# Designs tried in a protein design chat: VHH binders against Oxidoreductase NAD-binding domain-containing protein 1 (Oxnad1). Part 31

Target 1, 295 residues: Oxidoreductase NAD-binding domain-containing protein 1 (Oxnad1), of Mus musculus (Mouse) (q8ve38)
Amino acid sequence: AVCTQAASWGLKASTLRHLTLASIIKSRRKTDHLERTASVLRREVMAAAKVCEITHESPSVKSLRLLVADKDFSFKAGQWVDFFIPGVSVVGGFSICSSPQRLERDRIIELAVKYADHPPAVWVHNKCTLDSEVALRVGGEFFFDPQPTDAPRNLILIAGGVGINPLLSILRHSADLHRDHADKGRSYEIGTVKLFYSAKNTSELLFKKDILDLVHEFPEKISCSFHVTKQTAQISAELKPYVTDGRITEKEIRDHISAETLFYVCGPPPMTDFFSKHLESCHVPKEHICFEKWW
Below, E stands for the ipSAE of ESMFold2; O stands for the ipSAE of OpenDDE; V2 stands for 0.75 times the mean of E and O plus 0.25 times the DockQ between their complexes.

## First folded at step 13 (VHH; framework vhh_gocatamig_d2)

Design q1 (from n7 with D103E; at its last look DockQ between E and O 0.02; V2 from the best seeds 0.00; counts 0 for: pae O 11.7 > 2, placed apart)
Fold by ESMFold2, look of step 13:
Structure q1 (fold): chain B 295 residues (1-295), chain A 124 residues (1-124)
Amino acid sequence: as target 1 above (295 residues)
Amino acid sequence: EVQLVESGGGLVQPGGSLTLSCAASGFTFDDYDLGWYRQAPGKKRELVAGISYGGDTYYMDSVKGRFTISRDNAKNSVYLQMNSLRAEDTAVYYCAARPGEFEWFIEGSQYDYWGQGTLVTVSS
């Protein structure tokens, strides 16, 4: 709605030049994101973006919709952006949680940012307003980008915390692929997708309605299981059928192992290491296991 | 006010054992991750062992198999059982707490609360 009407808006060229110069100079110093990802593939081009919507996803997480008018800006589901903020010397790194098709149609990407005592997160939570201007650069090798000739695959997505963000992008992309196949017949034929999503409690589960809407749109193709490890409050009636008390079990994951299944794991490093190692011990080929760690 | 009160430090000979205790108050203990850090003279503090709110444990390599961290949520207490002590274990040991975010123990996170420290000396 508002983002669609604002699609003609773009960051002025002079503002973009200032943003890229100042941010680049500062980002060549001791930053967590750039130092952790220094060897990861990136586009060299930065794109101007404008905040067109801010939403509270949870007590600790804000979601941003960003208008990116530059038609050369593109990404693959699961990738992240370098997030350059005027006046903030540290470059942020945030996974894109929206689908590539959303960008193609509306020039919008979504980011969800957990509060942390780290300058980009502080800016998003405490200073960011509608029409705030930033610059973005796409990066990352954690993505799902099938081509029409690729073998059909089932996906198992395993998320913890804000690790849901790149997996939501993949889930939304999967839904787009199902819609495309229904319309075109010979586009990529994705198999089933199941999301396992773990958090401390139901209030920390992000995007619950968005995820359930996709499950309800494709009930025979998309499913989810929410796992809560320290739930003290009552679980809402809408969520209760999808919620399990306790950890995601090895058996639940093992039941999905097949030659056609790809595993995408994103969350805190101990969780990602745990599932990746267990899948390897079950002889899942390494090329069928993708993982990424975020803080 | 949050308090972490440590006890159990002392002088022990190599190969001996010692149990450190940390009594906590002023926060919902069950929701917190707990850690034991140590600091030898002239060294930075280092994480020795940690335990998440979900009971997942972490140990630095040099203490694996010798030290055991545990928690008792009913008593708001965290413990470090130290066995087979060595001279290099000599340090001031600190209890630390942070709000739990994941049931898995996450190495490297910032801790909000610290105890006073208790001296452990391993000497023949």
Scores: ipSAE 0.297, ipTM 0.687, lowest interface PAE 4.0, mean pLDDT 85
Fold by OpenDDE, look of step 13:
Structure q1 (fold): chain B 295 residues (1-295), chain A 124 residues (1-124)
Amino acid sequence: as target 1 above (295 residues)
Amino acid sequence: EVQLVESGGGLVQPGGSLTLSCAASGFTFDDYDLGWYRQAPGKKRELVAGISYGGDTYYMDSVKGRFTISRDNAKNSVYLQMNSLRAEDTAVYYCAARPGEFEWFIEGSQYDYWGQGTLVTVSS
């Protein structure tokens, strides 16, 4: 009599803990970079980057130089990066202010980050150190990337505050194109580039030296006009020829309208809207008007 | 067993200061985001301040510049320094912990662990 002890495998009712997907109502403040740019093109490549230099550009702006070793990482002048920080759940969005050629040459990108009540910005200002590691993904449709076969274009760059960042990338890229055309015989010949850059005061004009160095290197091709709206201090003799007290005017921009001129506008939303509408009202083709609202 | 134990609540006059402490046990503290919530009578629970496992901080707008959240991983503790207290700061304050990366806006349901709360009363 073989007593087959039926081992009653008590099916322990795995309490399906209904993980009530508590709807993470990510009421992410309207300021979430990923949400704002959800429809914007991104490159597939996610690259590790290491902070190799930190500079105080102004009382409110720090610049980071990041080493990006990944050879598949590339960008077009004017683009931004998703900025992933270990231990920070909020992804930053920061415009690249260095040129694509600098990345190719030195594997360096440069970001200028203004202080804000935004976790990535707070991290940059308060926690970021040399050798800090982050991850980067390139995105954005605001860029200047002429091909050798493209028609020569003049550029008008209209910057407000930290909106200078992507435009500085474009300006630096334009300078690189001039150098390459002169030295390497690249077939694309860029026209003139003029930067209009507005800030509260001269201390808040970022990268003034770098901008003026490019103007001095290419005096017939690159020019700048700094505009200050709340200048109280005396302007240095070196800056004075390039500084105008007051806002960038419609007339100043209108005087540069031509069929071959492209306009790049980046700044506070009211500024971007103002100049975009102005250019449209002047019958500048929409395809010749590139704008990005800095938030 | 996971425990969060708040302390430091009490009665304080307007303009006064108070430091809340929360002692945590029963989990890997260093890997957790921490937060302070408050609930006033008849109001919803709201996030006051948060600190990620990486040390990044969040504050609700009404407490910015007045409150400071900090953590001491060696003591498995999170703190809320409250300065310039106002009558509207009167609430039960709760310590909360969750694994992972800190999100700026976290509903109460997103935290795995909660303290019992400590009452802060700001009154003349």
Scores: ipSAE 0.000, ipTM 0.250, lowest interface PAE 11.7, mean pLDDT 87
ESMFold2 (binder alone), look of step 13: mean pLDDT 86; pTM 0.863

Design q2 (from n7 with T28E G35A M60A; at its last look DockQ between E and O 0.46; V2 from the best seeds 0.00; counts 0 for: pae O 2.3 > 2)
Fold by ESMFold2, look of step 13:
Structure q2 (fold): chain B 295 residues (1-295), chain A 124 residues (1-124)
Amino acid sequence: as target 1 above (295 residues)
Amino acid sequence: EVQLVESGGGLVQPGGSLTLSCAASGFEFDDYDLAWYRQAPGKKRELVAGISYGGDTYYADSVKGRFTISRDNAKNSVYLQMNSLRAEDTAVYYCAARPGEFDWFIEGSQYDYWGQGTLVTVSS
């Protein structure tokens, strides 16, 4: 699979995540119209979802598990949802951090939402409860969806902050692909995956246990490097082998350049621009460099 | 009590230089991003320069090459060196601080703390 994201940002992905949709009534009318005329061929899936678990990933980040019973709802690893909250006029945009297979098997998607003074984030942090109902619509061109005939690819995932969210979805999907290949032998054969994940300190690294569990399940195929820029507390013995003090370096990333390697970069715009620009200057084809900015 | 106190403003001729200082207290300065904003009469407040907790710097295009931001964590201070001043640089300049999240400086975030401002007038 190769990156399908367009280079043009006429209407940016971040803008789509924050677009305020005209009332749900207009969306309902459009859906009804499409169903009556050609619902099978042109149906857009907007699905009801129920909050079935709320956890704290950090002091500033809450995770939601959402039950999405509608079998027509699907996504590709790396995509986001429009998040429609009853009584909140601003539509949220949140990257899905769970794998497509998790949705297929359990009808669950997972979102991780950093607190912000932005109405959907405020609702998630201050109002949301178990059994709260929302509506979802999938969007985004930042994803990894290899086809069976695609060449085997190695993945380099470069994350900063909550930019981990879509990359965790891709990492989990990669693990699912490794499990599928081991069980069936006829699915897409993914290569190695390495996650570079940068944060201020180890308490700001999200999903550490989830990530390390995948590394330990596939030690020959999945690896990670955590980079902390201002660590003051002691690092646990379990985490220490994976932690490097300082920024993710250009050299570390360049050492992975090959025709078989795809790069997925998501984090603060200057970080994303820095790595994307440097990979292009090293003659990595643009279709092998996928990035998404957060703002 | 959090305080950000700007100093160094004044009247200067075009082509001149000024150094603005901002002394901070009441928070863990080393963990914060610092920024200089300005507001000209009749205009919205705009970001001029910023510096992350890790020292990464940002400059608006209008001041790039002329202004330099720096920080001194031992003195809890952030500075704006302004060279080659122009009439359009006339504004009230504000020091601002927010909790640092990334070693990269990020535009567009809200700031928790603001100084009272110092007036810079560039006029012949």
Scores: ipSAE 0.519, ipTM 0.798, lowest interface PAE 2.0, mean pLDDT 85
Fold by OpenDDE, look of step 13:
Structure q2 (fold): chain B 295 residues (1-295), chain A 124 residues (1-124)
Amino acid sequence: as target 1 above (295 residues)
Amino acid sequence: EVQLVESGGGLVQPGGSLTLSCAASGFEFDDYDLAWYRQAPGKKRELVAGISYGGDTYYADSVKGRFTISRDNAKNSVYLQMNSLRAEDTAVYYCAARPGEFDWFIEGSQYDYWGQGTLVTVSS
């Protein structure tokens, strides 16, 4: 009687540690430019562009000059581009900071891109080189495009951080309009332009030299006020007359309210909302208030 | 190494008060926006209060008038004073930090750094 000892192989229940992958739902910043601007009008023209210059404007911002050969490519001051990068699936959205006239003259547009954990921004900062090729499509309803027959308007430009980009385009366009009016007499007669520009410190104020050059070229027509909220370093003697420590105030903006004045506001959403509401509370017509939220 | 360490959580009765603290290290605290988030059981994490590097503050509607966020840059710390606590305030509270780009508080879900959280229980 061969007692076959049935070796009961106790199947050790492998405790499947359900690694609850706590999906760190990285709350994806709604960083999808195309999703955010899906309802915004775009031009049909898709143009190839080639990087012809790269400049460090600040510790966190690089500017790109792009050659756009396509003659059908055009934009209005204040508009942005869909920025298509070969091999990058995410489309960037970047405001144009150059003037329309520069594109006409030189076939160049300028973009200033802040570093962000966003694939297009990462590409610009880490991978973009001279002669890099991209595709561009113009979009946006935030713009200044006066016609020769339009009534003269004063402009108040209120910029926060990289929100300066579209407003710089408008400022540069305004300067071009002044030049054209002086030379040809048939162009739109623009009123005064005042830029209020706020940043963390003077090093983060982008295009300071270019802005001041325009102020010096048109001292009776163009002015600027730089605001810094966390300045620790000494301000240069050249910049000091234009710099105020602190935020742009409601009073400073209110003092420039008139029936002929248009307001352009671009910056962080809370800033944009703040000034838009303030202007509305001052009974500025809504059609005289243009705003774009910086993302 | 970047660290955010929350403290001050505990059991409190309805109507009571509690102060949460978060000690930060490993980054330039003065240049960062700070926030308190909370997550109740079975709910999504939500923003409670935020303070920019410039001192601008934001509060969720549910806590307005009851909670106060403050920062002490000398101590690399952010605080949440919670008054008039309610049962619905029961949650794990998280400290969060992100680089400040502008001294306006921007509501956003993406912070670079997070604490481990501290539990606040409001119960009779």
Scores: ipSAE 0.075, ipTM 0.559, lowest interface PAE 2.3, mean pLDDT 88
ESMFold2 (binder alone), look of step 13: mean pLDDT 86; pTM 0.872

Design q3 (from n7 with T28E Y111F; at its last look DockQ between E and O 0.48; V2 from the best seeds 0.00; counts 0 for: pae E 2.2 > 2)
Fold by ESMFold2, look of step 13:
Structure q3 (fold): chain B 295 residues (1-295), chain A 124 residues (1-124)
Amino acid sequence: as target 1 above (295 residues)
Amino acid sequence: EVQLVESGGGLVQPGGSLTLSCAASGFEFDDYDLGWYRQAPGKKRELVAGISYGGDTYYMDSVKGRFTISRDNAKNSVYLQMNSLRAEDTAVYYCAARPGEFDWFIEGSQFDYWGQGTLVTVSS
C-alpha cells in the first residue's frame, strides 16, 4: 500500500503517495508472486543475502534472519522482498517483519515464512540452512515512511494471520521513531500506535513476546489487542490482559477514527475488505486507509 | 483415515430443490473449513459454497440467494441446500475439507480432503 496524506490546507504535512493493492488472484490462470505484483514498484537492483539465523516462530512458521552487506540495500517499513533462490525457478514474495533501522544498524532483515506447497516456502522449510545464499529485491507500496516535516499521526494496525509480518515492521519502525524523538528531539514525532491482531487461538499469534516488549517499553504510546476466535487452551497470565474472545469489532475500530489517524490493514482478503469498507463508510479518507492482502 | 461421503444427488426439474449431505470422519470436524465444489462435463471444478470453522459462509455469485451451506458439528456433517435449480447447476458436486486457519472463509486456499462426488442433474 502507498499511503497518501493530504490536508485541506495543502501538502505541508506529507508528500503524496498512491495506494495500490499488492496481490490479486486471477480466475483463468495460476497466480504467482511476480504475476500478481507485475505493476508494483520495485528497486532496480538485487542484493545478495546470507541466512544467519533460522528459528521456529510457530509449528508452521519459520523466521529467517538475513545478513545483507550491501549498504545500498534499503526498504520502507511494510515492504516485501522478491526472494530469489539459486536452483528454484519460482520467485518468492515475503514481507519484511524487521525495521529499517535494524537493517541500518546490523545489516539484518527478518522474514517469517508460513509453510505452503509453494516452491520458495518449501525451500525455506525443507532446504534452507545457515549460510544459505539468496538474492533480494525490495518491492511493495504498502508502507509507513513519514518524513521529519510530516504532521504527527496516530496509527491503527489491523492484522490477521501472517498479515502481521508487514505490520510488525511498521510497529517496530514506530518504536524506533519514538526512541529517536526522545533522544534527538528533531526527528519525526509519531503519535500513538495500537495493534489489533486476530488469530484462531493464542498459539497462532506470532511474535507475542516481541509485540509485548514494545508495549512495555512505550506503554503510553504503543498498545495492542489480541483477538482469538477459537481458544480452547488456557491463556497464560502474561497474555490474558491483552486477549479478547471473538473478532475485532467494528465498534472498537470506530473509537479510533480521527483526522489524525492512519489505518493499516493486512490479513485474509475478506477481513481486509471488511475493515477497509467499514472505514470508508465511516467517512475515513481513502488516503488514510492502507491495506494489503496476502495469498 | 479421512473420509468424506456425499449423498442426496439426483434428477430434479428446473426450479426444484435438493439437499446435499456430506458425512465426515477421521479428523476433528469442528476445527475444519468445509466446502462444496462442482464440476460440469468439460468444465473446470469450481467452488460453489464454503463455511469456515466459525460459521462464516461464502457463495459463488451465480448461486447466491439460491443455495445455503450449513454445518452440524454434532453430526460431523455439512449440507448444501439447493433451491431454484437451473440447468446450469447440473454437475458432480464434491464435498471438501481443510484445516481451519481463519474465522473468515478464504476461497483461494487449497482443500486437503475430497469426497467421491454426487451427481446432480437438472432437466425436464
Scores: ipSAE 0.522, ipTM 0.795, lowest interface PAE 2.0, mean pLDDT 86
Fold by OpenDDE, look of step 13:
Structure q3 (fold): chain B 295 residues (1-295), chain A 124 residues (1-124)
Amino acid sequence: as target 1 above (295 residues)
Amino acid sequence: EVQLVESGGGLVQPGGSLTLSCAASGFEFDDYDLGWYRQAPGKKRELVAGISYGGDTYYMDSVKGRFTISRDNAKNSVYLQMNSLRAEDTAVYYCAARPGEFDWFIEGSQFDYWGQGTLVTVSS
């Protein structure tokens, strides 16, 4: 009688810990440039571009110079580009900070890209090299494009942080208009241009030298005021005359209100809203207030 | 090591008041933006109030006029004074911090550091 001891292999119920992947539904902030700008006008032309220079403008910002050979590619001062990167599924949106005339002359556009946890920005900072190729499409309704027959206008540019990019394009374009008017007499006669530019500190003020060079070239036409809100380091002697500790004030902006003055505001959304509302409260016509929220 | 430690949560009756505190350590507090988030059961975490390094404040619409965010840099602390509390304010409240980039409080920017949270229950 062979007692076959049936070894009852107790199947240990492996408690499948349902790791409920709490899908951290990261509230997908509308961080998608294409989604945010889906209603914004774009040019039809898609152009190939090649990176020809990379510069560190600040600890957090890199500038790219891109060669755009396509002659049908053009933009107005203040516009941005859809930035298509091979192998990156997310399309970037970056403001052009160079002038339209520089594109015409040199076939170069300049972009300044702040580091962000955004695939295009990460690519620019970590993977972009000289001779990298991308595709560009121009878009945006925030621009300054006066015609020769237009009435002279004064410009007040109010920039916050990386919001300087489109306003620098406008400032550079304004300088080009001054040069063209002096040389050819048939170009648009621009009035005065004043830039108010705010950042945390002087190191975060982008393109300071370029801005000051334009002020020095056109001292009666172009002026700037840098505002810093958390300056700890000593300010250089060259910058000191142009730097103010603290925010851009309502009064400083109000003092420049006139019937012929156009206002361009680009910066963090709270800043943009603040100055837009202020200008409206001062009865500046809405058509004289251009604003773009930069994230 | 960066630490955010919330306190002051508890049970309160409707119409009551409560002050939340968050003690911060391990970073330069005066250079950071601070925020209070809340998460109710079954709901997403939402920004209740924020304060920039420059002192600019933000409030969600439902708490405007009732809640006040403040900071004390000398104590490395941020506070949320909550008045006229409602049942819908019941949630775990979290303190958050991020490096400040601008003196304006930007609602849409990510916070890098988070506390463990403190429970606020508003009930009769």
Scores: ipSAE 0.760, ipTM 0.890, lowest interface PAE 0.8, mean pLDDT 91
ESMFold2 (binder alone), look of step 13: mean pLDDT 86; pTM 0.862
ESMFold2, look of step 14: ipSAE 0.488; ipTM 0.783
ESMFold2 (binder alone), look of step 14: mean pLDDT 86; pTM 0.866
OpenDDE, look of step 14: ipSAE 0.570; ipTM 0.822

Design q4 (from n7 with E107R; at its last look DockQ between E and O 0.01; V2 from the best seeds 0.00; counts 0 for: pae O 13.6 > 2, placed apart)
Fold by OpenDDE, look of step 13:
Structure q4 (fold): chain B 295 residues (1-295), chain A 124 residues (1-124)
Amino acid sequence: as target 1 above (295 residues)
Amino acid sequence: EVQLVESGGGLVQPGGSLTLSCAASGFTFDDYDLGWYRQAPGKKRELVAGISYGGDTYYMDSVKGRFTISRDNAKNSVYLQMNSLRAEDTAVYYCAARPGEFDWFIRGSQYDYWGQGTLVTVSS
């Protein structure tokens, strides 16, 4: 009786783990400035510009002074430029941080460019030299351009990080308006301007001196509050009166709400969204809230 | 604790030379911009010279060709060589440091750290 032991070869069901290649559709952050701003108004004038000064504003931010000889080139405080670089296919978008009056007077605009893995930013940081030539086109609907006949307005400027750039343009323009009103009597009479500016630390607060110089020039009209969220180092005695450890609070902004007050917000998207919603919840008219998301 | 300690100040005759030194401690020196400021009696503090973390230098116009700023990262020190000193160079000189920002373009950039200062007197 030959007991044929039937070896039942148990077919191990190879569980084909369907590796669902979840294609991490990395949502391609719309990194293209032209695509992001395709619906935004631009000026028709394309002007040649020449780099006349380069400065490191921070470890990550480089500022450019550009000579723009074309007299038809103009901008409003808070606007940006399409930044065309010869030999670079990608167009940059950079906020102007200088005042319109400086362009009129000196034919100079200033841009502060944060380093990013973006070809125009890389060019600015690694390849741009004195006398480099670029082309510029002004765009953007985020601006402050009061007319002499307009009602006096107070400004609250809320900046985060590199979002200071357009707001610095507005602040500088506001200072120019104060000067012009004092000298000529026929210019727009601007109200008070207060800047709230948030960064990680004091070293990341761009243009601190320029801001404080304006505060000191117009102590009753211009004020600033610097907010630092990750300050570890000792703050200098000169800066200390203007620096608060912590984020800009809703209360600090709410205390400045009035019928005559315009709000300009520029910073990281979460910050912009936060303050925009807060202002709306406080029944600030939408037309008094200007915001630009910094990308 | 961050410390900046200036030395080398003193009395010098017009046309003389002096070297100021500033020893830094309590921070990553290599990542900082360094500067020398001066304040004369009754005047505002002004930037005399600056040196970036990358070694770029700035000088105010009145000291160009006479003063030289340098840094020694191994010694956590910044120096100001002052030659051809003038009476108008009389001031308290302050060493200053800030994290890696070279914004000499912005007149009067604030530094986060300051020394106590050293007096330089240029007199006959």
Scores: ipSAE 0.000, ipTM 0.233, lowest interface PAE 13.6, mean pLDDT 86
Fold by ESMFold2, look of step 13:
Structure q4 (fold): chain B 295 residues (1-295), chain A 124 residues (1-124)
Amino acid sequence: as target 1 above (295 residues)
Amino acid sequence: EVQLVESGGGLVQPGGSLTLSCAASGFTFDDYDLGWYRQAPGKKRELVAGISYGGDTYYMDSVKGRFTISRDNAKNSVYLQMNSLRAEDTAVYYCAARPGEFDWFIRGSQYDYWGQGTLVTVSS
């Protein structure tokens, strides 16, 4: 129901927040006796946001930084937003690629939007300017939100194509947890994190510098492997140690299976189906395998 | 400018075989993922089989072992070999394509280009 109302021409932020409150009340009653409603509450919040930076991540991918002043707006690493554009009837769905701590400290979230012939992506690429205003609502069950008392876990992140976006959020969150624990011991003690990221060639690997900066900051805790399937240009000496020709293989993933390891898989359905079934056949519990399809 | 043209549909008895073809033009075929969708009357369109630009394949559970997707980049064509056909396979089959390099993560799967569809009827 909220999607049809959000598609209505002329919606304002106060109207959207009113609808959010009504949804929160109904949802809390449904789950009062079984589940905490914290994630439902954040899912029900509609927040105004303003574009404060626009960057090209590649010729076809534009990154937006959005200021979200509403301090009730929050998300878990790996989640996406419904993206409501004034004058555009189709609601966008974009993964957040920044960390929850970045929002907490700076009131900023980042989205990376590939050009497509769909109205929200067209608007981002052709109409969006600094100070453009949108409304956001958080959604998604694909996230990493450990609590301080949870057992330490290792993470394996498997990304294909733009599936990197939610996994970058999780990777950045993992780095934030390492910083917090190393400096003050306040947060969840996260284990190791390894990112496997596949793309057509090195120019299509998004966020290479950002990812490698995290690897270099925590070399004993964070690592990555870039896999390219159709590389023709020479690979620079700086990238070469991290790049493998070919697709991510089941053997490379199998070496990381343990009772303490969680798997997050996001990419084309053949990849997600293959690795999720492979992990299940290796007796990884289903609750330790999280995946999101976008095909 | 972009075209996807399906062919090979028709009436087939249960247990029979058909090969669907989709000829593509107006884009760099090698760089695209291809898929076959189907839609029975009154039902939602569903992905039957897909093949990535790198050649990886996907099949819905009900057609695994019976259907085979393939592509011929030299002919700009994608095929669906359908064997051991059943009455429940009756539907309009659509060819679809999307860029394989940078697909947007938008809630729900999206394909940029669609064919007109070809009818497959499986009945005695």
Scores: ipSAE 0.000, ipTM 0.303, lowest interface PAE 10.6, mean pLDDT 80
ESMFold2 (binder alone), look of step 13: mean pLDDT 81; pTM 0.818

